VHH binders against Putative glutathione-dependent formaldehyde-activating enzyme. Designs and how they scored, part 10

Target 1, 157 residues: Putative glutathione-dependent formaldehyde-activating enzyme, of Halomonas elongata (e1vbt6)
Amino acid sequence: MLLEGSCHCGAVRFRVVSPHPYPFNRCYCSICRKTAGGGGYAINLSGDADTLVVHGAEHTSIYQAEIDGLTSPGERHFCSRCASALWVFDPRWPELVHPFASAIDSDLPRPPERVHLMLENKPDWVEIESREQDRCFAGYPDESIAEWHARLGLEEG
Key: E = the ipSAE of ESMFold2; O = the ipSAE of OpenDDE; V2 = 0.75 times the mean of E and O plus 0.25 times the DockQ between their complexes.

## First folded at step 4 (VHH)

Design g42 (from a09 with S105G K106E; framework vhh_7uia_1; at its last look DockQ between E and O 0.44; V2 from the best seeds 0.00; counts 0 for: pae E 2.7 > 2)
Fold by OpenDDE, look of step 5:
Structure g42 (fold): chain B 157 residues (1-157), chain A 121 residues (1-121)
Amino acid sequence: as target 1 above (157 residues)
Amino acid sequence: QLQLVETGGGLVKPGGSLRLSCVVSGFTFSKYAMAWVRQAPGKELEWVSSISGSGYSTYYEDSVKGRFTISTDNAKNTLYLQMSSLKPEDTAVYYCARGGFEGYGEPFDYWGQGTQVTVSS
């Protein structure tokens, strides 16, 4: 699936091909929550990094989180004008890019089940809106975004 | 309890080879991306290589591509780093790390004590 996204102000637009476009993954970690998820979580998608095309790249900035004195190699790309979170790129997985669902303008499919991860970092005021079929994890989940799609037979071309 | 134990470090001459091992316990090994990182004297921690939980996908920093090979043996709960064509600049303490999961961009969450690799003529 071709995903098209943009920042709120329109200074940055991007597109990426995603074989794993379902917005099922809700991360409650402090980084995602504070920088990309005002409701308590952010939703990461997965796409092919070599297909990423960005317009207005000069208006993008990168944030790399520091946790316990260690800087994450993950690059959180955001609009320098409106602060919209756009995508994460991690050189540890260079074939992938991870757009935030909040930045995507294309219609995204409704996931049949969701994953709630990093719940040990979730503040008390954030309620987990979990359905019966949803899966919850105190830390990282037990399957990747790709594996989730594969398990459910939902991979896109 | 979670544990990562590195072995295989040592002193080698430039152009030599070493094979590092990391035995893990306390979690389902095959469900986690694993990584090797290193810290040279006076330098910051540097990511070297990652491997997906399935072992299908491998990733390397540019400086070690073609020389280092990351692999796993799930039956033995062991992560490996085969190093060849070693250079003095490869000298560092090498750590085995649990890499969280693909797609999150989080720092590594568990580390071993490290094993010293020294490349010197």
Scores: ipSAE 0.085, ipTM 0.507, lowest interface PAE 2.0, mean pLDDT 91
Fold by ESMFold2-Fast, scan of step 4:
Structure g42 (fold): chain B 157 residues (1-157), chain A 121 residues (1-121)
Amino acid sequence: as target 1 above (157 residues)
Amino acid sequence: QLQLVETGGGLVKPGGSLRLSCVVSGFTFSKYAMAWVRQAPGKELEWVSSISGSGYSTYYEDSVKGRFTISTDNAKNTLYLQMSSLKPEDTAVYYCARGGFEGYGEPFDYWGQGTQVTVSS
């Protein structure tokens, strides 16, 4: 599925092909929460990095997270005008780009199961809206994006 | 249960070489990026090198480029750091760390206990 997204002010618009456009991952880590998580988590999608087309790229800036002085190679792209978080690109997984569901203008399908990850990092005020079928992980999950889609029998987009 | 165990540290003279090993258990190695992080006496943690889950992409701190090589052996579930042309400034406790999962989360979520590398004449 072709996903279209934008920043709030409209200076940056983008499109990317996602074979699996389900917004199923809820990440509660401090980086996701503080950069893209107004509700206590960020929702990251999976897209094919080679298909990413950006209009207004001159208005994007990159943030790389630091912990104890260590700089992550992961790139969080955001609008320099309105601060909208747009996508994550990590050169260690160069085929993937992760647009934030909050930046997507296209209608996203509702996932049959959600994965809650990095729960050891959530603050106490954040409530986990977990259903019985959802999966919860204190740190990273044990299942890749592709494995999640395969396990649930989801069709290619 | 997750476990990272570092070995291979020791005392070497300037210009010498060491190979550090980190044996991991309790997770699928190829899904995670792995890293070496060091802490010199009285200093903050310093990232040294990372390798992608696929093992094909490697990244290095500028001061170690050309001297250190990060690699993995999936059959042994082991991460390596081959260190050459060692300098006194490389003296530190070296930690194996699990970092990143397909681009998500904090930079590192699991750490080993560390192995001491001392470079002195």
Scores: ipSAE 0.331, ipTM 0.629, lowest interface PAE 2.5, mean pLDDT 85
Fold by ESMFold2, look of step 5:
Structure g42 (fold): chain B 157 residues (1-157), chain A 121 residues (1-121)
Amino acid sequence: as target 1 above (157 residues)
Amino acid sequence: QLQLVETGGGLVKPGGSLRLSCVVSGFTFSKYAMAWVRQAPGKELEWVSSISGSGYSTYYEDSVKGRFTISTDNAKNTLYLQMSSLKPEDTAVYYCARGGFEGYGEPFDYWGQGTQVTVSS
């Protein structure tokens, strides 16, 4: 599926092809919350990095998170004009790019199951709002984004 | 129970070689990026090298490029750091670390106990 996304002010627009378009996972870690997730979590999608096309790239900036003095190689791209979080590129997985669901303008399909991860980092005020079919993890989940889609038969072309 | 166990440290003369091993258990090794991080006496932690979960992408800090090689053996759940042309400034405790899961961009979340590498005449 072709995903189209943008920042709020329109200075940055992008497109990326993803066989895995379901916005199913909610990451409650402090980095995701503070950089992309005002409701207490962020949702990261997955796409083929070689298909990413960016218009207005001169208006993007990169943040690399630091915890305990160590900088993550993961690059959190955002609009330098309006601060909209756009995507993560992590050179540890150079074939992939991870747009935030919040930046996507395309209609995204509804996930039949949600995954809640990094719950050990969730502040008390955030409610999980899990349903009985949802899966919950204190840390990372046991499936990649691609594996979740494959298990549920939801891969798109 | 999640465990990361480093071995292979020791004393070596300048110009020598060592091979560090990190045996992991309690998680699916190939789904995580792994890293080596070191701490010299009285210094802050310093990232040394990382390898993707697939094993195809490797990264090195500048001072070790061409001297150190990171690798994995997924069948044995083992991470390696082959160190050659060792210098006194490589003296440190070396830790293996689990360096994130694809799609989330997070820093390291699990650490081993460390193994001492000492390079001296």
Scores: ipSAE 0.326, ipTM 0.599, lowest interface PAE 2.7, mean pLDDT 87
ESMFold2 (binder alone), look of step 5: mean pLDDT 81; pTM 0.832

Design g43 (from a09 with G100P F101L E102Y G103S; framework vhh_7uia_1)
Fold by ESMFold2-Fast, scan of step 4:
Structure g43 (fold): chain B 157 residues (1-157), chain A 121 residues (1-121)
Amino acid sequence: as target 1 above (157 residues)
Amino acid sequence: QLQLVETGGGLVKPGGSLRLSCVVSGFTFSKYAMAWVRQAPGKELEWVSSISGSGYSTYYEDSVKGRFTISTDNAKNTLYLQMSSLKPEDTAVYYCARGPLYSYSKPFDYWGQGTQVTVSS
């Protein structure tokens, strides 16, 4: 599925092909929460990095989080004009790009199951709206994004 | 329970070689990316090398390229770091770390206890 996205001010627009477009991952870590999580979490998608096309790239800036004295190689791309969080790219997984669901303009499908991750970093005021079928992890999940789609029969082809 | 145990550290003279090993248990080794991270005395953590779960993709810090080689033995659930042409600036505690299946922020989800490498005459 072709996903189209943009920042709030319109200076940055992008498109990316996602074979796994379900917005199922809710990340509660302080970085996702503080940069893209007004509700206490960010919702991260998966896209094919080779298909990413950006218009207005001169208006993007990159933030790399420092965690326990180590600068993360993960790049958080955002609009330098309006501060909209757009996508995460980590060069250790160069085939993947993770656009934030909040930056997607395309209609996203409703996930039949949500995965709540990095819960060990969740503040007490954030409530987990967990359904019976949802999965919860103190840290990272034990399955990949592609494996989640395969397990639920949601393969795009 | 997940466990990462490093061995192979020690004292070596400049120009020498050491091979670090990290034996893992409690998860499917070939499914996860693995890494070596070091911390020199009085310095911050520095990422040294990583390897994909498939073993086909490797990444190295510029200062160690050509001198260090990361590899895995899936049958033994073991991650290796072959270090050659060691320099005094390679003196550090070396940590084995597990990368998540994908990463949004925190680069590693599990760490070993570390093994000391000292390069000195």
Scores: ipSAE 0.131, ipTM 0.485, lowest interface PAE 4.6, mean pLDDT 84

Design g44 (from a09 with G100E F101L E102Y; framework vhh_7uia_1)
Fold by ESMFold2-Fast, scan of step 4:
Structure g44 (fold): chain B 157 residues (1-157), chain A 121 residues (1-121)
Amino acid sequence: as target 1 above (157 residues)
Amino acid sequence: QLQLVETGGGLVKPGGSLRLSCVVSGFTFSKYAMAWVRQAPGKELEWVSSISGSGYSTYYEDSVKGRFTISTDNAKNTLYLQMSSLKPEDTAVYYCARGELYGYSKPFDYWGQGTQVTVSS
């Protein structure tokens, strides 16, 4: 599926093809929460980096988190004008780009199951909407995005 | 079940060479980016090198560029790290890791047990 996205001020617009467009993951880690998590978490999608087209790229800035005293090569791209979080790109996995669901303008499908991860890092004020079908993990989930789609029968050929 | 098993570590003199191997099972190798990560005593984990799922793109940390080569053999389900011109600063436990889409601040979903590389003079 072709996903179209933008920042709030409209200075940055982008499109990317996602084989896995369900907004099912909710990450509660401090980086996701503080950079893209107004509700206490961020939601990322997977996209094919080769298909990413950006208009207004001169208005993007990159934040690289410091982890254990080292600057992570992972890049969080955001609008330098309005601060909208747009996507994550890590040059260690150059085929992948992870747009934030909050930056997507396209109609996203409703996930049949949500995955809540990094809950050990959740502050007390954050409420978890845990449905019977949802899965919760104190740290990392036991499956990838592709495996999640396959398990639920959502994968096209 | 998913398994990543590293071998090939050992003792080597400065300027020497070693080839690390990581045999993987339980997943489709070509669908995941694979990485080598190391940890020296008293230091944080350091990303060393990555190879794309397609095998066409390779990336290296600056301190190992030109000295290390990452590669895959899909028929053997094996990831390699060919290390040359080894330096004492390369002394570390080396881990094979599978790329993880949910990792964010820790982008590896599965790791091996590690293999020790010691460079001494």
Scores: ipSAE 0.013, ipTM 0.278, lowest interface PAE 8.3, mean pLDDT 79

Design g45 (from a09 with Y56G S57R Y104W; framework vhh_7uia_1)
Fold by ESMFold2-Fast, scan of step 4:
Structure g45 (fold): chain B 157 residues (1-157), chain A 121 residues (1-121)
Amino acid sequence: as target 1 above (157 residues)
Amino acid sequence: QLQLVETGGGLVKPGGSLRLSCVVSGFTFSKYAMAWVRQAPGKELEWVSSISGSGGRTYYEDSVKGRFTISTDNAKNTLYLQMSSLKPEDTAVYYCARGGFEGWSKPFDYWGQGTQVTVSS
């Protein structure tokens, strides 16, 4: 599915092909929460990095988190005008770009199951709104975004 | 079944060169991103370089840009790291790693045993 996204001020617009467009994951780590997590978490999608087209790229800036004194190779791209968090690109996973669901203008499908991850890093004020079918992980989950879609029969075939 | 085996490490003088190799088996090599990750004594793991499954895109940590070159030979299921202008700060155990699933999963899901690179006069 072709996803279209934008920053709040409209200076940055982008398009990316996502084979896995369900917005099912909720990441509670401090980086996601502080940069893109108004509700205490961020929701990351998966996109094919080779298909990413950006208009207004001169208005994007990159933030790389400093973790234990070392600069993370992960790139958080945001609008330098309005500060909207747009996508994450990490050269350790160079085939993928992870747009934030909050930056997507396209109508995203409703996930039948949600995954809550990095819960060991969640601050106490953040409530986990978990349903019986949802899955929770103290750290990283045991499946990828693609594997989640396959397990629930949501991939095209 | 799934294995990553590194070779090519050794002792080299500052300014010297080494070529690391990683022979991979047990999965379709060209379908996965591959990486080199290093660990100096008493330090944390540091990502060094990545290459896309197609081999068309390469990425480097800032301290190694212009000095290191990552490449693959898909016909030989082999990942390479050509290291030039080596510095004492490059002394570390170098691990070949298979790219993990995505940015919300562990970065690397399989690792080799590592090969020692020592840069000293």
Scores: ipSAE 0.113, ipTM 0.542, lowest interface PAE 5.2, mean pLDDT 83

Design g46 (from a09 with Y56G S57K Y104F; framework vhh_7uia_1)
Fold by ESMFold2-Fast, scan of step 4:
Structure g46 (fold): chain B 157 residues (1-157), chain A 121 residues (1-121)
Amino acid sequence: as target 1 above (157 residues)
Amino acid sequence: QLQLVETGGGLVKPGGSLRLSCVVSGFTFSKYAMAWVRQAPGKELEWVSSISGSGGKTYYEDSVKGRFTISTDNAKNTLYLQMSSLKPEDTAVYYCARGGFEGFSKPFDYWGQGTQVTVSS
C-alpha cells in the first residue's frame, strides 16, 4: 500500500510503500510519548525505506534522542516549521522507515489486534485502552512488525 | 531470563588489538540489533557500533570506523567486537547492549555488566 503523509502546515509531504500498513503498535516510551504522543503513546508504522519520497525536505529536521549521555543512532524526522513528527529512521535497520500514523493522510486499515509496548515506561496518568485480543509488553514485543502481519494473515502484496 | 556477559577486556599498548565477546541468553538475538557502547573515565556513554538483526548490516561511530569490526555468531549466541589499531582514547568500559527492536522506541533496553579496556604505553 502506498501511504501518503504530510506535516500540519503542508511544508513537508511524503509517500512511502508499506507492505505492513496496519497501525497496531502503541509505544509508550518517553521518546515516543514526548515527541509524538499526546495520548501517552506514538503509533509507528513500517515502510520500505527505498521507496520514501519527500517533498519539502529542506523543511525537515532530525532529532536524535539522548539517554544517559548516549546519542541514539535513531533519527526522528519532523517539520522545522510546524513541529509535526513525521517518521523515524534508524540506520541499524536501513530497509525500514517508520512513519507515525498521526502523519499519514491515507486511510489506514483498522488492526484486529494491537500491541502495547514499553509499558514499564508509561507514566501513571496514561490509561491503556486494551482489548481482550491485544498484547501488552513491559519492554519490547516478541515479534517484529512483519511477523505480526504474517501471524494474522495481513501481509499486503 | 535475559543475560549479556562480556569478556575479552584488558590492558593493551597503543596500536594493539583485542577481541571482546558477549554471550547472550534468554532471547534469540538475531531478532534484535546488538550494540557495543563504551564509557571512558569521566565521560558519558558513547555508542560504538551496531549490527542489525535483519541482514547483518553494521554501523560504526566515525572515530572507530576502519579500526573496529562488529560481528555475530548466531549458532553460539555471541556478539564480537574486534578492535585493532587501539588508541589511548579507546580506554573505556565496553558494554554489550540489546539495541532495540526495528528502529523505533527506546534504542537500548538491556545491558551487560561491562568489560574494561585500557590502552596505555
Scores: ipSAE 0.211, ipTM 0.535, lowest interface PAE 3.5, mean pLDDT 84

Design g47 (from a09 with Y56R F101L G103S; framework vhh_7uia_1)
Fold by ESMFold2-Fast, scan of step 4:
Structure g47 (fold): chain B 157 residues (1-157), chain A 121 residues (1-121)
Amino acid sequence: as target 1 above (157 residues)
Amino acid sequence: QLQLVETGGGLVKPGGSLRLSCVVSGFTFSKYAMAWVRQAPGKELEWVSSISGSGRSTYYEDSVKGRFTISTDNAKNTLYLQMSSLKPEDTAVYYCARGGLESYSKPFDYWGQGTQVTVSS
């Protein structure tokens, strides 16, 4: 599925092919929550990095989190004008780019099951709306975005 | 039946060079990103370098940029790390790793046994 996205001010627009377009994962870690989590979490999609096309790239900036004094290689790309969080790129997985569902303009499908991860890092004021079918993990989940789509019969190409 | 076998480690003097090799079997590695990850004595695992499945994109941790070069030879199913201008701080066990499907599950899904690199006089 071709995904189209943009920042709120329109200075940055992008397109990326996602074989895994369901917005199912909810990450509650402090980095996702503080950079892209208006509801206490961020939702990351999966995209093929080789297909990413960006218009207005001169208006993007990169944030790399510091963890225990070390700079993380993970890159959080955002609009330098309006601060919209756009996508995550991590050079340790150079085939992948992870656009935030909040930056996607295309109609995303409704996931039949959600995954809540990094719950050990969730602040107490954030309430989880968990359904019986949902999966919850104190840290990282036991499956990838691609594996989640495959398990539920939802993968594309 | 998946194997990652590292070779090429050893003792080198500061300023020296060393080439690590990782022979892969059981999957088509041109379909996966590959990485080198190291662990120094008493420290945590540190990502060193990654290469895309196509071989067109390479990435490096800041402290090794300009000194290390990652490459692949698809005909030999082999991943390489060419290390130059080695420093005592580069002393570590170096692991060949297959890139996981994303950063929100496991960073690397298969690892070799590692090869020891010691930079000392």
Scores: ipSAE 0.038, ipTM 0.455, lowest interface PAE 5.4, mean pLDDT 83

Design g49 (from a09 with G100T F101Y G103S K106R; framework vhh_7uia_1)
Fold by ESMFold2-Fast, scan of step 4:
Structure g49 (fold): chain B 157 residues (1-157), chain A 121 residues (1-121)
Amino acid sequence: as target 1 above (157 residues)
Amino acid sequence: QLQLVETGGGLVKPGGSLRLSCVVSGFTFSKYAMAWVRQAPGKELEWVSSISGSGYSTYYEDSVKGRFTISTDNAKNTLYLQMSSLKPEDTAVYYCARGTYESYSRPFDYWGQGTQVTVSS
């Protein structure tokens, strides 16, 4: 599925092909919460990095989180004008890009099951809205985004 | 069942070379990014190098760039780290690690036992 996205001010627009477009992952870690999580979490999608086309790239900036004094190679791309969080790119896995669901303008499908991860890092004011079919993890989940789509029969051919 | 086994560490003089090997079993090698991570005495874990699941893209920490080369042999299920121009600060236990491709903050799910590299005069 072709995903189209943009920042709030419209200075940055992008397109990316996602074989795995369900917005199912809710990450509650401090990095996701503080950079893209107004509701206490961020939702990341999966996209093919080779298909990413960006218009207005001169208005993007990159934030690399500092973890225990070391700079993470993971790149959080955001609009330098309006601060909209747009996507995460990690050069260690250059085939993938992870646009934030909040930046996607395309009509995203509703996930039949959500995954809540990094719950050990969740502040007390954040309420987990968990359904019977949802999965919860204190840390990182035991399956990839692609594996989740395959397990539920939702992967694009 | 699922294992990552490192070999090739040892004692080497500054300016020397070593090749580390990691033999994997229990999973399809080409479906995962693979990495080398090291831990020097009294220091935290430091990511050294990664190779994509396709084997075509490689990435290095700045201090090892140009000196280390990561590669894979998919037919042998083996990950390599060719280290040249070794420095005393490269002294560490080197771990083979399997990457999780959607994780930027927690990138590794399985680790080997590690192999000791000591660079001293």
Scores: ipSAE 0.012, ipTM 0.233, lowest interface PAE 8.7, mean pLDDT 81

Design g50 (from a09 with Y56S F101Y K106R; framework vhh_7uia_1)
Fold by ESMFold2-Fast, scan of step 4:
Structure g50 (fold): chain B 157 residues (1-157), chain A 121 residues (1-121)
Amino acid sequence: as target 1 above (157 residues)
Amino acid sequence: QLQLVETGGGLVKPGGSLRLSCVVSGFTFSKYAMAWVRQAPGKELEWVSSISGSGSSTYYEDSVKGRFTISTDNAKNTLYLQMSSLKPEDTAVYYCARGGYEGYSRPFDYWGQGTQVTVSS
């Protein structure tokens, strides 16, 4: 599926092809929550890096998280004008780009099952909207985004 | 349960070589980037090298480029660091670390106990 996205001010617009477009995962860690998580979590999608087309790229800036003096090679791209979080690119997975569901303008499909991860880092004021079919993990999940789509028969490429 | 166990440290002379190993358990190895991080006495943690979950992309801190090689054996759930041309400045406790998850870019969430590398004549 072709995904179209943008920042709030419109300075940055992008398109990317996602074989895995379901917005199923919710990450409650401090990095996701503080950079892209107004509801207490961020939702990362998956897209093919080679298909990413960006208009207004001169208005993007990159944040690399630092914990205990160590800088992650992962790149959080955001609009330098309005601060909208747009996508994550990690050169350790160079074939993938992970747009945030919050930056997507296209109609995203409804996930039949959600995955809640990094729950050990969730603050008490954030309530988990967990359904019977949902999966919860104190740390990272045991399957990739692609494996989740394959397990549920939802893979589109 | 998640566990990372380092082995292979020791005392070596300048110019020598060591191979560190880290056996991981409790998670799907190929889904995570793995890293080596070191801490010299009285210093902060210093990132040394990272490898992607597929094993195809590697990254190095400038001071170790050309001397250290990171690799994985996914069938054995084992991370390696081949160290050559060792210098006294490489003396540190070396930690195996899980370097994040695809799409989330967290630095490190699980660490091994560390293995001591001492380079002295």
Scores: ipSAE 0.129, ipTM 0.466, lowest interface PAE 4.1, mean pLDDT 85

Design g51 (from b08 with A98R M107F V109Y; framework vhh_6fv0_2)
Fold by ESMFold2-Fast, scan of step 4:
Structure g51 (fold): chain B 157 residues (1-157), chain A 120 residues (1-120)
Amino acid sequence: as target 1 above (157 residues)
Amino acid sequence: QVQLQESGGGLVQPGGSLRLSCAASGFTFGNYYMYWVRQAPEKGLEWVSTISAGGGSTYYKDSVKGRFTVSRDNAKNTLYLQMNSLKPEDAAQYYCARSPYRGFSEFDYRGQGTQVTVSS
């Protein structure tokens, strides 16, 4: 599925092809929560980095988290004008880019099951609304984004 | 439980070659992208190479491109890194790694690593 996205002010627009377009992950870690977590979590999608096309790239800035005194190679791209979080790119996984569902303008499909991860890092004020079919993990589950889509028969190619 | 066991490191002179292996168990190896990462003394963890689940796509750090080749044998649950024309700056502890989530996630590696030393 072709995903189209933008920042709030319109200075940055992008498109990317996602073979795994269901927005099912809710990540509660401090980095996701503080950079893109208006509800106490961020929702990330998977995209093919080779297909990413950006208009207004001169208006993007990159944030890299510092963990235990070391700068993470993971790049969080955001609009320098309006601060909209746009996508994550990590050169350790150069084939992938992860746009935030909040930056996507395309109609995303509704997931049949949600996965809540990094719950050990969740602040007390954030309440989890878990359905009976949802899955909850203190850290990472034993299932990748691609494996989740495959298990539920939701892949687009 | 996920287990990764690296081997094949050692001491080599500049311009020499080494082949690293990683034996994987506890997960469906052929369903995961796999990675080689390294850590030199007093430096952070550095990505070296990526290989897709089926082995059809490979990616390399610019400084190793043309010298290193990553490959995998899914029937044997084994990942390889062929290192040619080794340079002193390649000296590091090498780890094979798996990631359950891409982009914003950490490596979910369980290997203890194998040491590569390059000196005269």
Scores: ipSAE 0.006, ipTM 0.243, lowest interface PAE 9.7, mean pLDDT 78

Design g53 (from b08 with F104Y S105G M107F V109Y; framework vhh_6fv0_2)
Fold by ESMFold2-Fast, scan of step 4:
Structure g53 (fold): chain B 157 residues (1-157), chain A 120 residues (1-120)
Amino acid sequence: as target 1 above (157 residues)
Amino acid sequence: QVQLQESGGGLVQPGGSLRLSCAASGFTFGNYYMYWVRQAPEKGLEWVSTISAGGGSTYYKDSVKGRFTVSRDNAKNTLYLQMNSLKPEDAAQYYCAASPYRGYGEFDYRGQGTQVTVSS
């Protein structure tokens, strides 16, 4: 599925092909929460990096998280004008890009099951809004994004 | 719960070799990207290598390219790091970590690690 996205001010617009377009994951880690998580979490999608086309790239800035005093190679791209979080790119996996669901303008499908991960890192004021069908993990889930789509019969291409 | 247990560290002379192992449990190992990360007190936490879930793609810190080789055995739930031509600057506590994708969550180490000391 072709995903189209943008920042709030419109200075940055992008498109990317995602074989796994369901916004099923909610990540409660401090980096996702503080950079893209007004509700206490961020939602990342999977996309093919070689299909990413960006308009207004001169208005993007990159944040790299500092882990125990060392800068992580993971790149969080955001609009330098309005601060909208846009996507994550990590040169350790150059074939992948992870747009934030909050930056997607395309109609995303409703996931039949959500996965809540990194719950050991959430602050007390963040309440997990878990449906009966949802799965919760203190750290990493037991399956990848691709495997989640496969298990639920939702793969594209 | 994800559990990762590193082993194989030790004392080696400059130019020597070591093979590190990481035994994984509590998740479907073959579905996860795996990392080697090291920490020397002076340098903090440093990414060393990444291997894709199926093992087909590997990535390395520039300073270790050509000397280190990451591999995995999904049937044994084990991650490996073959370290050749070791240098004093490679001395550190080595940790393995797991992630389905980098943007999916926070990068973090999971075990006590295994110590690598390089001295003559």
Scores: ipSAE 0.012, ipTM 0.278, lowest interface PAE 8.3, mean pLDDT 80

